# Designs tried in a protein design chat: VHH binders against Ni-sirohydrochlorin a,c-diamide reductive cyclase complex, component CfbD (cfbD). Part 13

Target 1, 370 residues: Ni-sirohydrochlorin a,c-diamide reductive cyclase complex, component CfbD (cfbD), of Methanosarcina acetivorans (q8tjz8)
Amino acid sequence: MTQKEISIIHPRPSSIVAALYTLRDLNVDVAILHGPPGCSFKHARLLEEDGIHVVTTGLDENGFVFGGHDRLVEVINKSIELFNPKILGVVGTCASMIIGEEMHDAVLEANPDIPVIEVEVHAGYHNNTRGVLFALESALDAGIIDRKEFERQEYLLIKATEVEKRFGAASKEYLAPSRGDLKYKVAKRLIELLKEGKKGLVIMNAKKETGYMFADITLAVSEVAAALGKKENLVNMANIDPELGLPRVRQHAQYIMRDFIAHGVEIHEIIGGMDEYPIAGEKVSELIKEKYSDYDFAVITGVPHAIPMENLQHMELISITNGPRQVLPLKEMGHEHVLVEIDLHPKTLGVSEIVESEFGATLREVAKEA
Key: E = the ipSAE of ESMFold2; O = the ipSAE of OpenDDE; V2 = 0.75 times the mean of E and O plus 0.25 times the DockQ between their complexes.

## First folded at step 4 (VHH)

Design c9 (from B28 with G33A S57Y; framework vhh_brivekimig_d4)
Fold by ESMFold2-Fast, scan of step 4:
Structure c9 (fold): chain B 370 residues (1-370), chain A 126 residues (1-126)
Amino acid sequence: as target 1 above (370 residues)
Amino acid sequence: EVQLVESGGGVVQPGGSLRLSCAASGFTFSSYAMSWVRQAPGKGPEWVSSISGSGGYTLYADSVKGRFTISRDNSKNTLYLQMNSLRPEDTALYYCAKGRTYTVKYSGSSYDFDYSSQGTLVTVSS
């Protein structure tokens, strides 16, 4: 089975939804889906919780036969009046040369005084990367990003694809749900390591909104270590560079950093931007080799499989990921303790502050028994 | 008893500078993050800047980046805000805050104060 076949069994965002997520990352306030009612966009409504207004033109039979120019002009004008957006997105939802032709003409007729990012994608494209690239190319054409940032984003997409494919063979095997007490057992082990005076790295290599929940694990570990008089034994690393990435990605990093500062948690090492999760592992390896080679354990959250094992072999690893598909690949890499945070993506959409994690809550609870 | 006392406000012309201070007592100052929050007449509170307990990390609102600098002196239990290139829209009561998360929502901003304080008034007028 190929990566595409695995994606069919476990649905991934379509090119349309990938384009919408990219528009969100570009800080688009309103995205107009231009197409028929019921055109497949299963995850689009979740973006409304993430603060992007998603509106549809709802093309009927006449829209398909004669195009939807007038309807799109109407929806553009209505969206501007109702929401007063700073940036507008327009996304084609079903493949049609007619729909693509109408989108540009409708935008010209509406002539808004704000930037418009036009994305011609449809559900027939199975590849998420295509949706992202089309949205980024449209943003470049609209002057929202420059060529240098476009090239950086394209590079990151290539690296993200490599990370996903690197673990494809291992992730083909279905892993049955583990016992619910696994988080409890791992929390007890972490407290044992801290009580024994072991030195630990807490590494968050998180992807966009998932960072809000993974950041809670960094908070919980810091809180428990402080309560045990062991905060000096921890080094916190995170990919939350507040000045790097698309506007929304930078905002996520800024909100997470503010929450860490407000709770007295210091991030000792910034390992990149939140969109740099596929390449942050190189910086982590460099830091460990230079400064932290004598550390005894590491707690790695988010995308642990993007971090090379080269300098981690001697450490006891506690890895917390966002999906069960990553458990077997991580164990094959040598990660001893592998946990999964469930419902991560839906619980972090629309969030602008750190959200409680299951492992963080468990760790705080177990620490009261210690 | 946590006590926060702000000072250093005043009237200044556009383009001018002011340095605010916050004297803290009643807690281990170096163990807590500190923030500056402002409230303009007729508007809600707006977070301005935060600094970690050690002073190693700082964060700024987009409206003040490149113009304001937050700092602290843990030996004196004092928080500072150096304000340069002041604009009329910087006119507000400025408060220092202790040990609470300030968040910005995607569609707007909302902040709460951890501790009540008197604030220090900054007026930027021509």
Scores: ipSAE 0.000, ipTM 0.132, lowest interface PAE 21.9, mean pLDDT 78

Design d1 (from B28 with Y102W; framework vhh_brivekimig_d4; at its last look DockQ between E and O 0.08; V2 from the best seeds 0.00; counts 0 for: pae E 22.3 > 2, placed apart)
Fold by ESMFold2, look of step 5:
Structure d1 (fold): chain B 370 residues (1-370), chain A 126 residues (1-126)
Amino acid sequence: as target 1 above (370 residues)
Amino acid sequence: EVQLVESGGGVVQPGGSLRLSCAASGFTFSSYGMSWVRQAPGKGPEWVSSISGSGGSTLYADSVKGRFTISRDNSKNTLYLQMNSLRPEDTALYYCAKGRTWTVKYSGSSYDFDYSSQGTLVTVSS
């Protein structure tokens, strides 16, 4: 009768990688990995496409013990010379923990005239949340965020973990990947609902930059509904509040709203910020209860499993995720149609505009055949 | 050896004022952010205020904002906390803490703050 813990055995990002993505969200210009040159190479390359220069001190075993300080000072000075950054990040690897306070002493010696966020990976509760928390702690130390924002981010991390454990990728010890239902068949069904005059909710509950692709589904549904003379049967909801989140997260919301406006698509309900996907579902549930309980179907994109089922149980649900391991949990929750946007992260990293989704493209093509 | 020695505590009436001092030694004081932490009887530590190494940035807990002022004198290696409009809930043992960097950590990892073994007691009673 003690609480049971679920052990997660499928792949997850490391704390170092999580720290790097948090630094990106803080608009860090250069991130220095203090450690071996091969550490996190794939993600370093992707982050460079997102506007962050990622470099390494390139330490071997001898450097870890006897020379890491001077190499870090050298790399700091060279990074400033080469990139002229406004904000600098320094992230320690597992090996740099052996060296203790070496990172701080090197930053003091280099004495840059810009803010430096120093992230040292420590023992924590979970590897990836530890990396996020350390980066946020360091940003608070550097004066980049205030305490209220730090506490909000801590709360959202807790809520995101709860959602994933209860309904998501962490809900079972192992979840097999799936491609979901056939996009063509679901697109045909959605068009049938529109032709029949059914009323629909289009709900984007996206995590940060993933919204650039999930927003295309909102565009596509609105375009098809307009072509059928049914645009007034839809209500669009989205978690794109431009005042909430770390700087890059707010920027994503601003760009996505700009693009909705440019395409003539109205967002009728703002349900939260792009980092509030773990809790924005409460607002969705309230809105449905108050205003939309008589709607027939919902298209739910991003993190559909974070939306409470309480007021959705009478609707036909078309849910689109980017997590192939999310298909089974969504089906078990009662989501009738579940689609997967494959390779979403590489396509949305570094972009500043809505990008075409597979389902959006499919829906547009099927609509031409009708 | 890093040492932090707090002083300036005492008994004061509600609405009164106290100024706490923290004498620092064993490290380059101006290179590190500093914090005040308090521990009320029977409760865990509570962060109160922080100041950057240069003194250019200050932060306050909501419970003390507008009443407390943190400052430092790097020429004297001394951290200060001016406490005005004191309330009974401010009664606590007050510690100063050294940060890891010229800024200050404000997280759940605050267990890596350095605490004086004794602190200075502030009692606000009528």
Scores: ipSAE 0.000, ipTM 0.113, lowest interface PAE 22.3, mean pLDDT 80
Fold by OpenDDE, look of step 5:
Structure d1 (fold): chain B 370 residues (1-370), chain A 126 residues (1-126)
Amino acid sequence: as target 1 above (370 residues)
Amino acid sequence: EVQLVESGGGVVQPGGSLRLSCAASGFTFSSYGMSWVRQAPGKGPEWVSSISGSGGSTLYADSVKGRFTISRDNSKNTLYLQMNSLRPEDTALYYCAKGRTWTVKYSGSSYDFDYSSQGTLVTVSS
């Protein structure tokens, strides 16, 4: 019975955007959007803040009719001149798709003396992960990544999709955004739990750069626990294996680990890479079963819904996410406290150190009164 | 006529080293970036490394990063690839490419082999 793919009607990232972010993760210096100047504008600007140059061919109505080949050649050459990239990405759009010209022909004509990753993509794919896959396939063909990494990434994409379909933003046709529970109230509750001598797991299951802010929550909880003389009651887990992931992803893990160390915070359990958020829950579950079954509560940051509930059912759960649409699914899963760090993603782009979270700040402030 | 002639291949044990050379003629060598590409038996071509015309910029595939070094002598019109810590998976026919690097599209790969010769065979076997 072909599970009728739920028609999701709320906005989701496009495959074009997914491709761009993948190129970023591959440390592409310049990504050329072969399309109108407004295509993926917001994300393009965000990516620029994260160190990748995003340019557009600026296709207009004339381009739609007469083609974009020459313009692409021009922009390739100009990009090379302006930015001297080591790797160049060329990403298709709906416009380029409609035009029907082969982007590769333009690349051949431009004949750059650097590797070019061509991603023929448009926003019309139902599965957003297609953009990622296309980019990775191209990277593999170019030799930028090896087969092993490609297969790993592919697997993770599949798992990510599964998680989103079951428990995430793709789990329903429509999910209303929510700001979640009040941070102040949840902070008070967390402090109460600590004061009572309860044992807690602090689990960071973050997706890539979002970890910079989620890590602050780990810091804050540790700081507060220490202030209360209850630091020993906490076990920190984080998916910050610096050996796993694409180059930029590994970099994030390294920086976050660095900062944890700098703040005197020990990560007791590494539960995966920062791209393994879909499967990190498996490790968490195993660890809980083996070592931490008697713990009372868990603070879960990043992608809480990826953590299986099987071994969490007896715990009071405080979950922090960056997705307003994830609140309802988490509540339905049995997460008692669900917080949302609003605009977390934009705030973590282009950073190289832990960024203070709203909840972390709140928790620290509330602790002063306690 | 553009000519590229690869040399330096051979049989080496795992952990060994080889240095490949590519003699270029028929064009202004210093004006073009150069690349190494390899093709293993039964596999498609794989980009290995690139170097700018001046030699000031280099790029490596992840699979060879830290082990291989690309260089060039523009006075001799020669491209080099120093291969250290060789592995069995490095076994391939190695090609030199002019002015082009590996371009990849989703639907396939274009081999930017301009005027490739027969390549030079590198075999890493215990």
Scores: ipSAE 0.014, ipTM 0.396, lowest interface PAE 7.7, mean pLDDT 88
Fold by ESMFold2-Fast, scan of step 4:
Structure d1 (fold): chain B 370 residues (1-370), chain A 126 residues (1-126)
Amino acid sequence: as target 1 above (370 residues)
Amino acid sequence: EVQLVESGGGVVQPGGSLRLSCAASGFTFSSYGMSWVRQAPGKGPEWVSSISGSGGSTLYADSVKGRFTISRDNSKNTLYLQMNSLRPEDTALYYCAKGRTWTVKYSGSSYDFDYSSQGTLVTVSS
């Protein structure tokens, strides 16, 4: 996989891809793509790197004309034998749409002793949320999530779409990441703020696996502040509620919290679950107004544009995002320092622990010179 | 020298209980978060639970939540794991870990750890 392909995949560009990522978030061990070989193959490959086995039925001309029922039964049985999954996903893709309800009939005939999530989607759906909703509905039917969680996920999809439409538009001008020592200059500024006794908020509003890298920035800032005798000048906020979200999303939050605990880093405010990044900004604004209005600066990582500016205007802002496309919009909103972590998805796919960030590494290096 | 010594493992029937202990020495115990990690036969290591240095925050893997309780006694430099409603799938070698992260090679594969301690064996069988 190339970086360009990974960037395209991140937004869940099709209903089929969105369904697969939702199955990943549900901790599905094996997903069977019912269709011809190669359909969505590049996305399937990326998901394999992220811990979900993707298998295809490989339907040929006869499968399209006479039905793929027998092939799907065979693939279900072989997948169970080879991978011993706890949860199985079956996704209709490409030509499987023309053979109707045969997916369900095949699942009934195979009669596996494990839950099966059945998703019938195709590339013709242009709304990514439809693929997510179909997978979630199937998960609800299979007893993997309850009604309350389904309704929460549906609400979050609406809110994520609003955030993306408002701030993440692809049509906005692309600004190449600053070359040279911008991260070094910002690291020096942050150390100056700490040495002067300024009070800071370190806010991680992260989206799923990207949280593993953005969490390193919280670690690095905490480590440096501690070395300077200033750890009490920091308040750490993060959307890593370990009890909220689909199973894989909860697990990400749990692993990040585990690593913070291991490193002696306190998260003073839990601002939501990792899937709540579109609405966590409201909680951040309330907390600043109630408890932290006298703070001098903020380091905001992940999805900074989802956090309202209303209560941040008096603070010096250091924002770190994974999208170079976000740099200009963030500066226009009033963010003084905007940095980009590159290669985020290739470095966080398949990861279950905090991984080093470029800014975190730079900050640690500059602190040694201080 | 940092030393971690686990004990309390044994053979137990499904539904039974065991309490694991980890005696720590060579560092200021109350200043570090501690974790329990297990490794089932033929499988990679799995994180089980963590507790902050003060004991004020605890965290559990979904697989053990509601059944296991992590605790610590900073006056004795000892970490505990109370395991209730044990299941055959809880069979594993259990390790005590001092304030460290684990390296993962691949999302769909087992973790690759550098264990410094012996571990204590828990077998849940009928």
Scores: ipSAE 0.478, ipTM 0.773, lowest interface PAE 2.5, mean pLDDT 81
ESMFold2 (binder alone), look of step 5: mean pLDDT 78; pTM 0.786

Design d11 (from B28 with Y102W K105E Y106W S107G S109T S110T; framework vhh_brivekimig_d4)
Fold by ESMFold2-Fast, scan of step 4:
Structure d11 (fold): chain B 370 residues (1-370), chain A 126 residues (1-126)
Amino acid sequence: as target 1 above (370 residues)
Amino acid sequence: EVQLVESGGGVVQPGGSLRLSCAASGFTFSSYGMSWVRQAPGKGPEWVSSISGSGGSTLYADSVKGRFTISRDNSKNTLYLQMNSLRPEDTALYYCAKGRTWTVEWGGTTYDFDYSSQGTLVTVSS
């Protein structure tokens, strides 16, 4: 009965979008965007599908002059009434007239019985990293994360940026996503390796929600190997440490691990948290050197380009990624078989269980012919 | 054919401890993951904890993390749940489940499970 009194808008600048996605990862249920209308409507709809409501105060020129304080108090109270959130986020998006002190005063007046993460994103910052850092600093100030976790997240942002610069910027060529015949041929090759009694590593190094689909590849390979009597030839590794990461990131790892256990799939090596994909590759390299140097092939899913080629050179590599621009760099590194999962974002948004992948489905069908 | 028999429940004061057991038969116990699921009076089923077939991987609901420990003895076909620092909200019927699917309704995730067991009652009373 109060829905029409609250406006939902989409964030515009990338730094604001990054802050909102960080609030999502902190399990914020409702994020109030405090500022003028005129933002893009695209990202708020995607965030809403992923379990966070984005609400705006919708300030016009009069609101700026006479203060957004009363409007923000109203929107806070209405958001609590409509959504019953466990954690509330308030994001200030204007550098003039609306400041953190005004937002804080409004939060104090509303006096909600839940934690509030107050993020002020200055109009002068036009990069993704700033938005993430501001949200994390605000979460630290609100007691939602501790200093150790803040420092870990900061380190991971640096490492993720390094990975993106090394591989994303260098990949200018766009190739059509791998599908159809290529997935069939690679599935047939994998079954051939299993039938020949070759030993394989199945390594998932995945980003957050994309893990739900990449986990299906680990599941499908395990199912097919079991059916062929070759389960003992596989070692599964995954960056799904259930105790590491921001609350939503931990929850993704927990749900994926829950599904693996329910289906009888053992993860032999935990290689890090789901936010640790930029650094998990070093642990993979150490494990191979120490325990798995005699393995014949590896299936690497998610972010295979973040895993060093050291100790992988003698293996036949099958890589499955969600970035078509990573195909050529991966092949140049020595990954003969490179596949791309398409439409990953729409299939993994808002899910809490392993979702069927195209390669997993193909592998299961080809195995019936075996 | 599959049989799961829970035991170890009882009445305990807040802060106390209980150890639940589940004796399994009718299947190759070490080949399956196992779970504990509970149902409090007037509430739906809540997944509590899971353990892999080998015992190498464990997972816990946030409500019990740091207080409960799941373990198994494959030589005895037995699953365990060590419950420490018990709270009134832990009062429930506790069920043992074979590694298939289970229902975790209140977490926004659903895994349909089928288990035919009486469960074991845990009552935490002040």
Scores: ipSAE 0.000, ipTM 0.188, lowest interface PAE 21.1, mean pLDDT 77

Design d12 (from B28 with T101S K105Y S110T D112Y; framework vhh_brivekimig_d4)
Fold by ESMFold2-Fast, scan of step 4:
Structure d12 (fold): chain B 370 residues (1-370), chain A 126 residues (1-126)
Amino acid sequence: as target 1 above (370 residues)
Amino acid sequence: EVQLVESGGGVVQPGGSLRLSCAASGFTFSSYGMSWVRQAPGKGPEWVSSISGSGGSTLYADSVKGRFTISRDNSKNTLYLQMNSLRPEDTALYYCAKGRSYTVYYSGSTYYFDYSSQGTLVTVSS
């Protein structure tokens, strides 16, 4: 029987939601939705947990007919008074676009002393690409990011779409979970590899907030290897360049790096920024070919399907992903040991430190027996 | 095809009680473990409780242990959740699900269930 997973597995479902998450990544403090109440209500609460306030102009029939200009001016002024934001976002919804109102005119009239990122999106787009692109263009216009960063982000959107397209359609069904002992068996195998003196790569290629959970796997593997006297057999790689990406993305990398240092975990290779997960695999392949071609196994976490199989073919692969739909595609690529960590918003949104993973906890438990 | 229809939700004051029901069809009910899962506004799904196919074993999330009781009537193909000492944080859409709950050794601790698309809303407010 095909089972349905009820955990929150994101791609971003709409252009409006994608714009809001992009504003979050830009460290926008308050985002105003110019439109009817109820638009993106569910995601607004998740964004609140992540440190961005979401408010709406709440266009009724009168505002719908008369453009809502005065209401947007009022909401802008009240948001500044109430929240004292450093950066304000204004996002047009389908309803505000229908009435033909120019959000920019309202922003000009309000004349705030802070940068305003104005995002005009159309609700007819079902993927996140247009919402992200418009928010980034608006950030560029507002002087929040420069042209070089805008072009880098645009390139990364193209590459992320290619990665998701390649693997998104390979399995159309959620399968029943593996037997309850799968994580235990894989943890035992990893300890066997370490005890046998095998050399391993621990590669974290993670997206934004999921990095806090996947970082625990790197942490757990390092702890267990140290306890076994095998610390020198591991090379840790991670896409946590603290200088690359939008402000929130850099902040995630900095917090994860801080925690690795606090726990005595060395990251030997920085393979890119956290927004570079679609292209970090190129750097990984180069590093393996140049320096690590004699390594025996790899633990790949986050987005393992973005890491090319080139130069991995001789290694035993243990892959941990955040989505059950990736399991069959990864196995078809040659990743026999495939585990899933669920990236639930309650575990990773709003956090600023590494959070325990189930595989990490299992590995620590099995190591006591080993 | 699996069909699960929840009922029994409503508005209740803190400290009050509600009993949820789930009518199941499309499979041999007694052969499958059943679960209750909830989703609070703006939050991800949270597993609440599970019961074995025979009704001989039950499991509860720490947040509800001692307050909620899961049960089933295999002759009626119906799953129940008795909720006592309700708190504002229990406010959520409640779904019944066909299948087992997580363990720390499951692949990703994923809740792989066939569940109702509708759910039943429980609001705990003064």
Scores: ipSAE 0.000, ipTM 0.092, lowest interface PAE 24.0, mean pLDDT 77

Design d13 (from B28 with L59Y T103S K105S S107G G108S S109T S110T; framework vhh_brivekimig_d4)
Fold by ESMFold2-Fast, scan of step 4:
Structure d13 (fold): chain B 370 residues (1-370), chain A 126 residues (1-126)
Amino acid sequence: as target 1 above (370 residues)
Amino acid sequence: EVQLVESGGGVVQPGGSLRLSCAASGFTFSSYGMSWVRQAPGKGPEWVSSISGSGGSTYYADSVKGRFTISRDNSKNTLYLQMNSLRPEDTALYYCAKGRTYSVSYGSTTYDFDYSSQGTLVTVSS
């Protein structure tokens, strides 16, 4: 019998790291990494900043392989005592049935009064996608998500792969296309469009926590249009459905919507959940065809390349993305102005409110001088 | 142990049809998504289609959309691929696979499949 694994792989974090990020999206409070080796300091720190505690059992004793069961029971009990979690995650690596059974037996012995999501990720997998799926299957088994949501997540993973395969980067060399002068130039153009009475769509198609920064662009455009007496010329669309997605994804949408309301910004069209960025473009296209075909320009933030060009060709496009590798593909597609927002991790992890973007700040500054 | 046994391949003329079957054993079939992967002579493997564990969600490569239909019978532990309007470029060894296509929300692409089989040959010739 020959077993083959087919992987068309791009450089990425490990399956263990992907599992931990998926547990974060499920709103797990404590994730225990069971076995050797442990999670890297960088990944553990980023997860801690986003409100999930990462603990390891750390089997570092020479010759004490059977200490794993007792150590995991101890760590489970200490984690419950110290952190009082609502949901516990246990992520183990297993090269054999013995290690997998050890993890499950330890969870049964500890018998916590809270849900436990048990994820097994085989050592040696350098593929992050298996980690996502294993965590989702474990969440389904634990009753944290239902089968309908599991199948929806699986569908979205496939659609995200299609979007990134068509437009995702394979090159290690990237331009830094966004500079102060370029953002000033584009900000001046946007103000000119508003002053000329042009009608615009402001579309945020954002991926999870990146929405906190991209939402500032919607906020800044609305502020400037209001100051110019042109707020009626704008339609705001966003993928911030507060009822769709894994718990943390819904929470991001809720916080962003709260801040829009607090600042008097109306979102005219909800185009999906924040995990639906790979498919939200279909709804955007339908809305433009039905209601907004006479609009003159669009500001598209987050994942602009997921929005089909067919109904955008007649508009002047200002696109702001989270990645320099998308600049050339977007320009080839017909996006006239392409900007990049950087530093998303330090500005958006652990954040529960809209954070200032470089383009938003630039637009506000230019508007004062107009 | 996971066992996947494909059948239903053969020689067919352009425009013809074939139905492939995959008998699965050694795991809880209904708990796993399944895929079809093909490898044309002298080329790398190409993902064709995937189906969720319940059969509620199906996915297709652009090259086969509208022509191929993936389905499963969980009571018989069997995966199917109905191939219609076959073209010479569909000529390949077809493998069934335990697993699904995936991507993560931060911009990585992967097609992850596990299979333990010899495949079934489909030849479309005029």
Scores: ipSAE 0.000, ipTM 0.126, lowest interface PAE 19.8, mean pLDDT 77

